# VHH binders against EKC/KEOPS complex subunit cgi121 (cgi121): the designs that were tried, part 18

Target 1, 174 residues: EKC/KEOPS complex subunit cgi121 (cgi121), of Schizosaccharomyces pombe (q9p7j3)
Amino acid sequence: MILPLFPETQVHVFVYENVSNCAAIHEQLISQNPIYDYAFLDAATILYKKQVYSAIIRALEDRRDEQMKTKTIHSEVILSLSPKTEISSAFRQFSMTKKSKNIVVVKIDSKLTEEEEFERLDKLVEGNRVEFSDEELQKLIDFKVLKKNYKLDPSTLENPLASILSSIALRGYS

## First folded at step 16 (VHH)

Design pi18 (from ph5 with E107F)
Fold by ESMFold2, fold request of step 19:
Structure pi18 (fold): chain B 174 residues (1-174), chain A 123 residues (1-123)
Amino acid sequence: as target 1 above (174 residues)
Amino acid sequence: DVQLVESGGGLVQAGGSLRLSCAASGFTFSAYAMYWGRQAPGKGREWVSGITWRGRSTLYASSVKGRFTISRDNAKNTLYLQMNNLKPEDTALYYCAAGIFPFSTDFSDYEYWGQGTQVTVSS
């Protein structure tokens, strides 16, 4: 995917369901294995494609302007999903954990086509790839987790897109 | 009650300048990307420029790049378009728009629209 504001930055997003090896992936991420240089998100926290792209755009703006708070662009995407400024809270709320079952995986600065990146990623993730679409994301979301992460009222939970994207936009500025 | 109100249009000679304003109310302005579009007589809508939430990223249609400058003042809930070196082909109704997604050139991604302010550039 090509983002209008960042035309030379290639981004790929993949969704996997029924992942059996999240604990192994998690250990590789902690050890900072460069083969695992992706953002691994818990799909239970992601409802919209626009939610993921909003975080990506914010992270890319912060990198360009030398305002990143974390060490890598992929960790910055995880922070950028959060309504709060604390890095540890963002990772706790949005990152894949050892107990995750479904994941969203983001690659920024890819030099590969989507198919080539998928072939690499598929060797790392033991699960079933599904389409990155709002339809598929809605099957994997946990609305109780979403409500808690973004402090959604019952009145906004029916159509929470604007509330979620506002939270991403306003982190640190409200 | 969401409102976007443009002002600053008028008649100007080719080579001249105008500054458009878009006053916003009824929503959290700093959570929205903002845009200018225009519609010339007998033509469809044309995307002109956009700016992210806090003004750090901007983009321009090639026809206006280098001549127009988009900016925003989040403390005043106001969007601006500085238009320099105006040409007759810039004649159009100029309108602002707001979208909650941080940046898109697709009009279908925008939630709110102003009524527009007329800019007429005479030869």
Scores: ipSAE 0.830, ipTM 0.920, lowest interface PAE 0.8, mean pLDDT 94
Fold by OpenDDE, fold request of step 19:
Structure pi18 (fold): chain B 174 residues (1-174), chain A 123 residues (1-123)
Amino acid sequence: as target 1 above (174 residues)
Amino acid sequence: DVQLVESGGGLVQAGGSLRLSCAASGFTFSAYAMYWGRQAPGKGREWVSGITWRGRSTLYASSVKGRFTISRDNAKNTLYLQMNNLKPEDTALYYCAAGIFPFSTDFSDYEYWGQGTQVTVSS
């Protein structure tokens, strides 16, 4: 995937369901294993493709402008999903946990094709790959978590996409 | 009620300049990417330029790159298009549009549109 604003940056996004080794992956992330250089998101917190891409775009802008708040582009993607400025909050809200079962995996600056990247990632994730689509994401979402993360109410739930993307956009600028 | 109101269009000679404005209301302007499109008589709508919600990233069609500059003032809820070195082929009705997703060159991804302002460039 190539974004119009960042033609030199290749991005891949994968979705896994019924992942059995999230705890193991989490430990590798804590240890900062370089082969786990991805953004691992809890799928329960992701409702739209555009939500993920919005965060990616924001993170890429921040990197380009040397205004990242986190250490890595992948951690910045996680932060960029959050309406909160606190990094710890963003990770609690959106990052894969040891208890996660379904995950969204983002790769920035990939040098591989989507299929090649998948083959590499598939060695790390023990689960079933599903399509990265709104339809599949909708099956994995936890609306309670979503509502909490973005403070959605009956009014904002009339247009969840706009509400979520607005929250992403307005972080630190409200 | 959402409104996008374009202004600044007019008649100019080739090589001249115009500055278009788009005043937005009825939605959170700073949460949206903003875009300019145009439509010449007898032709389809053409994508011109876009800018992300924070104004940090811009993109231009090849036909206007180097001549047009898109900008925004979120405090004023206003989008701008500075058009320099105008050419007769720039003659068109220019539309302002808002999209909640940053960033798309697909018109179908935009939520709101203005009515347009006419730009006419004479040879």
Scores: ipSAE 0.911, ipTM 0.947, lowest interface PAE 0.5, mean pLDDT 96
Fold by OpenDDE, fold request of step 19:
Structure pi18 (fold): chain B 174 residues (1-174), chain A 123 residues (1-123)
Amino acid sequence: as target 1 above (174 residues)
Amino acid sequence: DVQLVESGGGLVQAGGSLRLSCAASGFTFSAYAMYWGRQAPGKGREWVSGITWRGRSTLYASSVKGRFTISRDNAKNTLYLQMNNLKPEDTALYYCAAGIFPFSTDFSDYEYWGQGTQVTVSS
C-alpha cells in the first residue's frame, strides 16, 4: 500500500491468527535479529485498520521530521499507537508478547510486493493469515485490553474509532 | 453540537488572491485532519487540500498545487486556505471538512462538513 502523504514509502500490513511461535518471535525481537524487521502487534489491542494506519502515518511524520522517539520506524509505529508517551508503556500495551495468539504485522519501507513480503514473513510466523479488515480485527480484539489501553468509558465507547484515533493524535500534545 | 463555518469567499479578478477560513467548534479540533473541497457549477465535488493533526503534513490536488496553501491554527480551532493566482476555473463553493482519520482524499472518510463559502473568479 502507498499512503497519499508518503508516496515513496510502501507499507504492508498482515494479520495472523492462532500463531504458535510468538514466544520464539519475541526472543528474536529481543535479540534484535534484523530478519524480524517488522512491527509485531498483539491483535488483541487492535480494533480498526484506521488505528494501525494512523499510527503508521504519525510514525512516518516523526521520521520525516527527524523527531522519532524510538530507534526504528517500526518501534515508532508501536509508540504511535499509544496514548502514553513512555516507550515502555507503549510496548507493554500494544506489542506482541510471548503469550500472544493473534498478531498484526506491519512492514515499513518494503521493497517487495505484498505477496513477496508475505512469503518472506510466512517463514517467520507459524499461524494462519487472515484478511486485514475491520471485520477480522474485531474477531480478535480483547475489549478489556482495548478499554484499558485507551481508557475508554461508556461515553467514549459510543464512538470507539474517534476515541482511539483521538488518543493517537493527541499523545504528547500539550 | 459540531459546527464548521467557512468564510472569506467573494468575487475576485483572475490573478487575484483570497484567504478562506473555517471556524470549528463542538469537537476536539487538534484530533482531526482537516480538508478543503469545492464544487463548481454543474460539476461534482472536487478534493482540494488536506492537512494532518498538527499541520505537519499537507497535500494538494494537482489543479491547485503551487497556488493554494492550507494551514491551521489549533489554538484558534481554525483552518485556512490561502488562494493565490486565482483562475476562473477555481470558481466554486468551497467546503471545509474534518476527518478523524489522517489522512484520506476520500470524502466518505470525513465526519463533519461546513456549509461552504462561495468563491467567484472573473476573467
Scores: ipSAE 0.910, ipTM 0.946, lowest interface PAE 0.5, mean pLDDT 96
Fold by ESMFold2, fold request of step 19:
Parts: C-alpha cells; sequence; structure tokens
Structure pi18 (fold): chain B 174 residues (1-174), chain A 123 residues (1-123)
C-alpha cells in the first residue's frame, strides 16, 4: 500500500508464522539493541493490512506534529493500534511477548529495499515468512483477543473493519 | 442512513471563487477521512483533494494545488472546498466522499459518496 501523505518515509511490513525465538527477540528489545529497531506485534491481534497501516499513518502524523506519547516511532505504532490512551495497556495487548507464536514486524524510516530489509530481519527472526495480506492475517488472528482488544460485540464481529479503524481514529477524542 | 449533501456550486467567471460545502449525517464524521472529487462531461472521475480525520493532513491534485483549500469542521459535520482563481477547465460536477481508512487517493477505498454540485466556469 502507498502512503501518499508520507511519500519520503519508506515503510516495510513483514509477517512471520511459527516463530521459535520470541523470548530472545524480547530480551533484545528490552536491552534497546539498535539492530532490533522494529515494531514487533503479536499477529494474534492483527486482522487487516488496513489495521496496521492505520496505526502507522496515525503514528507518522503524530510524529510530524510533535504529538508522540512514546519514545520511538515503532513504539508509537504499537500505541496507535490501541483504542485506549493508556500506554502500558497498548503494549500489553498488541506487542509480541515471549509466548507469541506469530508476529507482524514493522519498519519505519527504512533506508533499504524490501528485500534488503528482509535479509536483515531474517537473521533475527527464527520463523517462516508469509505474505503481508488479509488472507494470511486471517489465518493467524485470535478472534477472542480481537474482540477483547477492541470491545467488539456480536453485531460487529461479522465485519469488524470499520469498528477497528474507528477505534484507532478516535483514541483520545471520545 | 448515511447522507453526504454538497452545496455551493454555480456559474462563475474565470478568475472567480466559490466555496463548496458537504453536509454529512448518519455516521461518525470524525472517524472518517474526507475527499473531493470531480467529473467533467465525457471524462472519468478525477481525484481533487483529501483531508484526514481531524484535519491535520491534506493533499491536492497537482491541477488544483495552490488554488483550492480543503477543510473540515468536525463539530458541524461539514467538509469544505475553497476554490480560488477558477479556470474553465475546473468546470465539473464536484462530489464529496468519505473513507474509514485514514488516507487514500484510491476511490475504491471510500465507503460513502455525495451526488455532487455543479461548478461551471465561463471564460
Amino acid sequence: as target 1 above (174 residues)
Amino acid sequence: DVQLVESGGGLVQAGGSLRLSCAASGFTFSAYAMYWGRQAPGKGREWVSGITWRGRSTLYASSVKGRFTISRDNAKNTLYLQMNNLKPEDTALYYCAAGIFPFSTDFSDYEYWGQGTQVTVSS
């Protein structure tokens, strides 16, 4: 997807299934190792490509306008997925954990092609890369988690896209 | 019952100005990105301008940049297009649209459309 509002900002998104080393990656993130400067999301929380891009666009708009609430653009993407203003809640609900099995990985401000960034990331993640597509995301989602994170009721669960994206849009404004 | 209703069109001399309005109802306006498009007789739809949820980001087609200004008032559920230094080639049916995705120049990403208001610019 093209981000017309931020044409100078190169963004890559990767999806991995059956990741065996989330605990090791988590330790590197805690130590703030710059090689691991990505947003690592739990794929159990992500249903749509548009969900990820909506959070990215919000984070980029907030960075441009000096309204970020977190330390890095990648942590701001994690916050931007959340319908809640509480930073710790957003990280608990959307970030990869030591127990995660499948992940979505976002790189913002990349100076590399997608293939070059993949080659770098593939050295860090022990898992199987799959396409970043709604089809693959649907295989990895946990609908119980999705319902809880976005407080979806039965009437919205059949087509939750608008509810999810409106939650991302409205955080802090209603 | 979603409704987008444009107004403010009319006949104007080249070099003149018009302000279009788009009144929205039936959905949470502040959750949607908003857009203006236009269609001249015998031509396809042309993307004109877009604005994000809270109005912090805007984008314009090169043909109108510097002459048109998009804005929104979320308290009034209203989208605007200020059109200055109008040219005969700006003659078209102007319509507003809404999309839940934060920003896209692709018409297929928009959920709601107005019927349009005619703008005619004479030489």
Scores: ipSAE 0.836, ipTM 0.923, lowest interface PAE 0.8, mean pLDDT 93
Fold by OpenDDE, look of step 17:
Structure pi18 (fold): chain B 174 residues (1-174), chain A 123 residues (1-123)
Amino acid sequence: as target 1 above (174 residues)
Amino acid sequence: DVQLVESGGGLVQAGGSLRLSCAASGFTFSAYAMYWGRQAPGKGREWVSGITWRGRSTLYASSVKGRFTISRDNAKNTLYLQMNNLKPEDTALYYCAAGIFPFSTDFSDYEYWGQGTQVTVSS
C-alpha cells in the first residue's frame, strides 16, 4: 500500500499465525541475512492496524529527516512502536523472538506487489497467513504484554487505541 | 472538555492573505495529527491540509498547494493555516480537526472538530 505522506514508498504488512520457524528466522536476523530484510514483530504485542501504521509513519519521517536512531528502516519501525527511547527496550517489547508463535511482518520500500512480496515472504515463514485486520490481530494479542508495553491502566483500557497511539506519538517528546 | 476554536477568518480581497488559528484544549495536542477542512455554501466538506503530531510532515489538497501553509505550535496547543493568494473559490467555513492517527485524509479518522471560522474572498 501507499501512504499519502510517502507516495514513493510502498509498504506491505503481513500477519502469520502458528509460525513454526520463528527461532530459525530469529537466527537469520541475528546474522543480518539480507533476505530477511523485514521488520518482524511479535503479534502478541500488536492490537491495531493503526498501531503498526503509526510506527511506520514515524519511522519514515525519521528516515526522511535523517534522524533515525537505528540502523535500518525496519528496526526503526520496531523502535517507533515503543513508548521508550531505548532501542534495546523497544526490541524486547515488540520484536519477534525465538518463542514467538504469531508475527506481524512489515516491508518498507518494496518493489513488488503485495502478492509478489507475499510469495517471497512465504518462503521464509512457515505459518498460516491471516488477514492484516484488527479482527485478526485481536485474536493474537496478549493483553498482559500490551498493558505492560504501553502502561495501560483501567482508565485507558476503555480506549486502548488512543493510549497506544499517544504513546507512540509522544515518545521522546517530554 | 475538548475544544477546538478557530479564529482569523474574515473578508479579504482576491490575492490577499489570511492567517487562521485553531486553539486546542482538553486533550494532549502533541499526540494528535491536525487538519484543516472547509465547506463552501452548497458544497460538501473539502479536505484542505494536514500536519503530523510532530509537525514534520504536511500535506495539501491540490487546490491550495503552493498557496496555503499549515503549521503548529505544540507548546501553545495551536494549529495555523497561512493562506496566501486567496481566490474567490477559497470562500468557505474553515474547520480545524484533530486525529489520533498520525495522518489521514479521511474525515472519519478525526476525533475532534471545531466550529469553524468564515473566510470570504471577494473578487
Scores: ipSAE 0.910, ipTM 0.948, lowest interface PAE 0.5, mean pLDDT 96
Fold by ESMFold2, fold request of step 19:
Structure pi18 (fold): chain B 174 residues (1-174), chain A 123 residues (1-123)
Amino acid sequence: as target 1 above (174 residues)
Amino acid sequence: DVQLVESGGGLVQAGGSLRLSCAASGFTFSAYAMYWGRQAPGKGREWVSGITWRGRSTLYASSVKGRFTISRDNAKNTLYLQMNNLKPEDTALYYCAAGIFPFSTDFSDYEYWGQGTQVTVSS
């Protein structure tokens, strides 16, 4: 996908369910293996395509303006999902862990088509790819986790999109 | 209770300038991307310009780039469009819109719409 504000930046997003090797992937991320240069998110924390793209757009805007707080654009996406400024909190709340079962994977600055990037990623992830869509994300979300991460009240839980996106927009600002 | 109210339209000669304002109320303005669109008589809606929630990124339709400047003042809950070097083909009803998603050129992504202010550019 090419975003209108960042036309020279190719972005791909993939969703996997029933992933059996998150522990192995996690070890590679800790070792900073460049083959694993993606943002690996726990799908239990992601309800909307727009949630992911909002974080991506924020991260890209911060990179362009030299306001990134983390070492890589992919780690900046993880931070950008969070309503809080604390980097460790963002990773704890949104990143894939050794115990994750379903994941959302983001690639920024891809030089490949979506299918070519998928072919690379599919060699790394032992799980079943599903469509990156609100319909599929709704099957994988944990609403208890979502409520905690974004501090949603009961009146908001029926349609939380605006609350979630405003949290992403307002992190660190008044 | 959401309102977007445009003002600043009018009649202007070709080559002239106008500044449009869009006053927003009933929502957290700084959490929304903001946009200008226009509709000329007998034509469909045309996307004109957009600006991200903090004002750091903007985009323009090719027909207006270099002549129009979108800006926002989040302290005043107001969106602006400075229109310079106006042409007769800029004649249209200009309306503002708001979307919670940080940036889209797709009208279906916008939640709130103003009723518009008329801009008429004479030869």
Scores: ipSAE 0.806, ipTM 0.911, lowest interface PAE 0.9, mean pLDDT 93

Design ze4 (from zd4 with S30D)
Fold by OpenDDE, last read:
Structure ze4 (fold): chain B 174 residues (1-174), chain A 120 residues (1-120)
Amino acid sequence: as target 1 above (174 residues)
Amino acid sequence: QWQLVESGGGLVQAGGSLRLSCTASGFTFDSYRMGWYRQTAGNEREWVALIAKSGRIDYADSVKGRFTISRDNAKNTVYLQMNSLKPEDTAVYYCTARLYDKYGPTEDYWGQGTPVTVSS
């Protein structure tokens, strides 16, 4: 997929459920294995497609302006999901963990088609691919975690998307 | 060949001020994003303040309104004015220089760090 504001950047997003090797993937990420050059997110923290895209856009904007806070564009996506500026907090809140069961995987600057990228990624992830859609994401979300991550209350829960997007977009502007 | 040398750290009382300096050599300073990170023992480095070559400035929430980053390209120096210091600001502060291409960072340089201790 091509984002309108970044036409030269191809982005792919995949969703996996019932992943059995998250711990192994996590170890590869820690060791900075270049084959695992993706953003691995815990699906329990993602409710909307627009949440993911908003974070991607913010990360790309930071890259464009040469103001990335993290080492890679993919780690910047993880940071961009957070309403907080702390890197460690963002990773704790949104990154895939060894205990994760369902994950969202983001690839930025892909040179492959979506299907080709999937074939490559499918060799790394032992789970079932599902559609990247709000319908599938809402089946995997942990609302307790979501509420905690974005400090949602009864008023903001009336329109969670707006609250989440505002948190992402306005981080650092409060 | 390249170097980033920090100075200005030390012990200060809560509510006090410090001014950190970082002088660069061995690379084209004007082309790099400059910034400050800080780290406490056992934890990952956290970004504090960044100043791009364009002049864009970002601050971490924890220091916004208290810290000010600036750069003097003629002197190859980046500064961090730290006011209203708090004990939680205690850390080793690292100067960083980052070069970008269209895909992201291509070069990352780090100083040796300067300790800042804020006492109660």
Scores: ipSAE 0.932, ipTM 0.968, lowest interface PAE 0.5, mean pLDDT 96
Fold by ESMFold2, look of step 20:
Structure ze4 (fold): chain B 174 residues (1-174), chain A 120 residues (1-120)
Amino acid sequence: as target 1 above (174 residues)
Amino acid sequence: QWQLVESGGGLVQAGGSLRLSCTASGFTFDSYRMGWYRQTAGNEREWVALIAKSGRIDYADSVKGRFTISRDNAKNTVYLQMNSLKPEDTAVYYCTARLYDKYGPTEDYWGQGTPVTVSS
């Protein structure tokens, strides 16, 4: 997909359920293996497509403005999901861990079509690809985790989209 | 060859102030995003304050309102004024210079670090 504000930046997002090898992927990320240059997110933290796209946009804006806080655009996406500025807490809250079961995977600056990128990613992830859609994300979310990550109260939990998107967009301005 | 030299660290009582300086050489200072990160014992580095070549400034939540970053391109120097210091500000503070292309950082320079200790 191509975002209107960043017309030359190709982005792909994939969702996998029932992933059996998150521990192995995690080891590769720690060792900084360039084959694994993606953002690997825990799907338990992601309810909406717009949540992911808003974090991608925020990361790309910070890259454009030369204000990235982390080393890569993919790590910047993970930070951008967080309402807080601290890098370590953002990774703890949103990044895939060795215990994750379902994941969302983001590739920014892809030189490949979606299907070509999928073929590469599918060699790395032992799990079942599902559609990147609000319907599928809803099946994988942990609402208790979502509430904690974005400080949602009961009234907000019925329709949390605006609160979540505001948290992503306004981080650093409060 | 490039160099980043930090100064101004030390021991200070809670509530006090320090001003850190970082003087750069060996690269075109005006082209770089400058900034400060800090590292506490046993933890990873965390960003503190960043100032782009455009003049855009970002602060971490933990320091906003207490710290001020500035740059003087004529002197190739970036500063961090730290007021109302707290014991949790105790860390080694690192000056950083980062060059970007359209895909992100291409050069990422770090100073040697200057220790700051804030006593209770």
Scores: ipSAE 0.819, ipTM 0.927, lowest interface PAE 0.7, mean pLDDT 92
Fold by ESMFold2, last read:
Structure ze4 (fold): chain B 174 residues (1-174), chain A 120 residues (1-120)
Amino acid sequence: as target 1 above (174 residues)
Amino acid sequence: QWQLVESGGGLVQAGGSLRLSCTASGFTFDSYRMGWYRQTAGNEREWVALIAKSGRIDYADSVKGRFTISRDNAKNTVYLQMNSLKPEDTAVYYCTARLYDKYGPTEDYWGQGTPVTVSS
């Protein structure tokens, strides 16, 4: 997909459920294997499509403004999901771990069609692809994790979208 | 050969101040995003303060209001004024210089680090 603010940047987002090889993927990410140059997110932390797109937009804004805090645009997406500035906590809270069961995978600056990118990604991930949709994300979310990560209070828990998007957009402007 | 040389670290009591300096050579300083990261024992480096060539400044939550980053392009130097220091600010502080193209960082230079210890 093409984001209006970044018309030359092609982005693909994939969702996998029942992933059996998260430990192997995690090892490759720690080793900085360039074949795995994606953002691998724990789906338990993602409730909305707009949550992911807002983090992508924030990461792209920081790249445009030459103020990225991490080494790659994909690691910057992971940081950008967080309401806080600390890199290590953002990765701990939002990244896929060895114990993850379901994942959201982001590719930024793809030169491939969605189908072509999927073919490459499917060689790396042992799991079942599902639609990137709010309906599928809702099945995979852990609401206790979501509440903790974004410090949601009772007044926002019924429809927390605006609070989550504000956290992503305003990080660093405390 | 590029070079980044940090100075100004040392031992201070909680509540005290230090000013770190980082002098650059061997590259076009004005074209680079400059910044400071820090590393505590057993942990990865974390960003502290960044100053873009445009003048945009970002601070980590933990230092906002207490630290001030600035740059002097005539002297090829970036500074970090650290006030109201706390024991948790104890770390090795690293100067960084980063060059970008439209796809992101293309060069990423790091100094050797200057240790800062804040006693309780």
Scores: ipSAE 0.827, ipTM 0.930, lowest interface PAE 0.7, mean pLDDT 92
Fold by ESMFold2, fold request of step 21:
Structure ze4 (fold): chain B 174 residues (1-174), chain A 120 residues (1-120)
Amino acid sequence: as target 1 above (174 residues)
Amino acid sequence: QWQLVESGGGLVQAGGSLRLSCTASGFTFDSYRMGWYRQTAGNEREWVALIAKSGRIDYADSVKGRFTISRDNAKNTVYLQMNSLKPEDTAVYYCTARLYDKYGPTEDYWGQGTPVTVSS
C-alpha cells in the first residue's frame, strides 16, 4: 500500500493466526537479524486497520522530521501505537512476545510486491495467514488488553476507534 | 574521531535543578539531531528530549514541563536544563547525535554518560 502523504514509501501489512514459532522469531529480533526487519505486533492489541496505519503514519512523520526515538522505522511503528512516550512500555504492551499466538507484521520501505514480500515472510512465520481486515482483527483482539493499553472507559468500548486514533496522533502533545 | 563530552551531572536534592551540557567535536554539529536519553539501573535506555536540526523539540511524558532542551550551534553544544527534579529522575544521562537520510538514521553517536542522583 502507498500512503498519500508518503507516496514513495511502500508498506505491506500481514496478519497470521495460530503462530507456533513466536519464541524463535523473538530470539532473532533480539539478535537483530536483518532478515527479520519487520514490526512484529501482538494481534491481541490491534482492533482496526486504521490503528496500524495511524501508527505507520506517525512513525513516518517522525522519520521525516528527524525525531525518531528508536533505531529502526519498524521499532518506531511499535512505539507509535502507544499513547505514552516510553519505549519499554510500548514494546511490552504491543510487541509480539514469546507467548503470542496471533501477530500483525508490518514492512515499511518494501522493494517487493505484496506477494513477493509474503513469500519471504512466510519462510519466517509458522502460522496461518488471514486477511488484514477489521473483520479478521476483531476475531483476534483481546478487549481487556485493548482497554488497558488505551485506558478506555467501559462506555467507549462499543466503538473506541476515535479514542484510539487520537491517542496515537496526539502522543507527546497532550 | 568524533567526540561527545558530557558534563553537569551530580547529586541533588529532590525539587532541585541541574544543567547538563554536551559539547561535540569531529562532525558537523549543525547537521545532526541532538538529544538526551537516560538509563536507570537494570533497565534499557529511554529517550528524554530531542532537538532536530530544524529546531523541532520533543519531550518524553515523564519530563515535559520540567526539562528544557536547547542547542547552541556556535558552541557545538546541546543542553538539558532539569528543574523540579524527582528521585525517579535518577539515572545516567547520555548525549546522542543522529544523522539521517531518507530511509532513517545513518549515524548514531553516544556520549559516555553523566550520572545524576536525586535524593529524597
Scores: ipSAE 0.815, ipTM 0.928, lowest interface PAE 0.7, mean pLDDT 92
Fold by OpenDDE, last read:
Structure ze4 (fold): chain B 174 residues (1-174), chain A 120 residues (1-120)
Amino acid sequence: as target 1 above (174 residues)
Amino acid sequence: QWQLVESGGGLVQAGGSLRLSCTASGFTFDSYRMGWYRQTAGNEREWVALIAKSGRIDYADSVKGRFTISRDNAKNTVYLQMNSLKPEDTAVYYCTARLYDKYGPTEDYWGQGTPVTVSS
């Protein structure tokens, strides 16, 4: 897909459930294998499509302004999901772990169609692709983790989307 | 050969102040985003303050309101004024320079680090 504010940047997002090789993927990420040039997110921490898009947009804005905090655009997406400025905290909160079962995978600056990108990614991920939709994400979310990551309480849970987007958008603002 | 030389670190009491300096050479300073990271033993480096060539400034939450980053392109120097220092600010502070293209960072330079110790 193309984001209106970044028409020259093609973005693809994929969701996988019942992934059996997260540990193997994690090892490849640690070794910085270039074929794993994606942002791998734990689906248990993602509730909305707009949550992912907002993080992507923030990361792209940081890149545009030459103010990225992390090494890569994909790591910047992970940081951008967090309401905190600490890189380590963001990765603990949102990145795929060896124990993850369901994941959201983001590709920035893709030169391929969605289907072509999927064919490449499908060789790396051993799981079942599901639709990138709020409906599917709601099936995979861990609300305990979500509440912890964004410090949601009964009042903010009345409108979780607004609270999450606010946390992302206003990160670093006081 | 590029170089980033840091200075100004040392021992200071809680509530005190330090001013770090980083002087660059061997590259076009005004084209780079400059900044400071810090690292403690056993942990990953964390960003502290960044100043882009456009002048955009970002601070980590832990230092906002206490630290001030600035740059002098004529002197190829970036500064970090550290006020109201706390023991948790104790770390090795690293100066960094980053160059970008439309896809992201293309060059990253790092200083050797200057230690800052804040005693209680």
Scores: ipSAE 0.931, ipTM 0.968, lowest interface PAE 0.5, mean pLDDT 96
Fold by OpenDDE, look of step 20:
Structure ze4 (fold): chain B 174 residues (1-174), chain A 120 residues (1-120)
Amino acid sequence: as target 1 above (174 residues)
Amino acid sequence: QWQLVESGGGLVQAGGSLRLSCTASGFTFDSYRMGWYRQTAGNEREWVALIAKSGRIDYADSVKGRFTISRDNAKNTVYLQMNSLKPEDTAVYYCTARLYDKYGPTEDYWGQGTPVTVSS
């Protein structure tokens, strides 16, 4: 996928359900294994495709402006999902954990086609790939977690997308 | 050989002020994004304030309105003015310099850190 604002940057996003080896993946991430150069998100925290894309765009903007807060573009994506500027909070709220069952995986600056990237990633993730769509994401979301992460109330729950996107876009601009 | 040297840390009472300085040498200062992180024992470093070569400035939510970052390229120095300090600001503050290419950071330098203690 090519983002309109960043035509030179190829992005791929994959969704896996019923992942059995999240703990193993997590250990590889902690050890900073370069083979696992992805952003691994807990699908329980993701409701919309636009939520993911918004975070990616913000991360790319931070890179463009040389204002990344984290070490890698993928970690910056995780941070960018958060309405808060604190890195530790963002990772706690949105990153895949050892207990995760469903995940969203983001690849930035891929030199491979989507199919090639999938084949590569499929060797790392033991789960079932599903379509990256709002329909599939809404099956995996934990609304309690979502409400907590973005401080959604009854009034904002009428249009959670707008609230989420605003939170991402306005992070650090209070 | 590159070097980042912090100064200005110390003990201060809540509500007080400190001004940190970081002087760089051994690299092209004006090409780097400069900034400050802080770390407490047992925790990871957290970003505080960043100033890009373009002049873009970002602050963490916890310090916004209280801290001010600035840089003087002629002196190869970055500053952090800390006002209205709180006990939760107590940490070791680290100066950082980061160089970018189109894919992200290529160089990342850190100072040795300067301790800041805010008493109640």
Scores: ipSAE 0.921, ipTM 0.964, lowest interface PAE 0.5, mean pLDDT 96

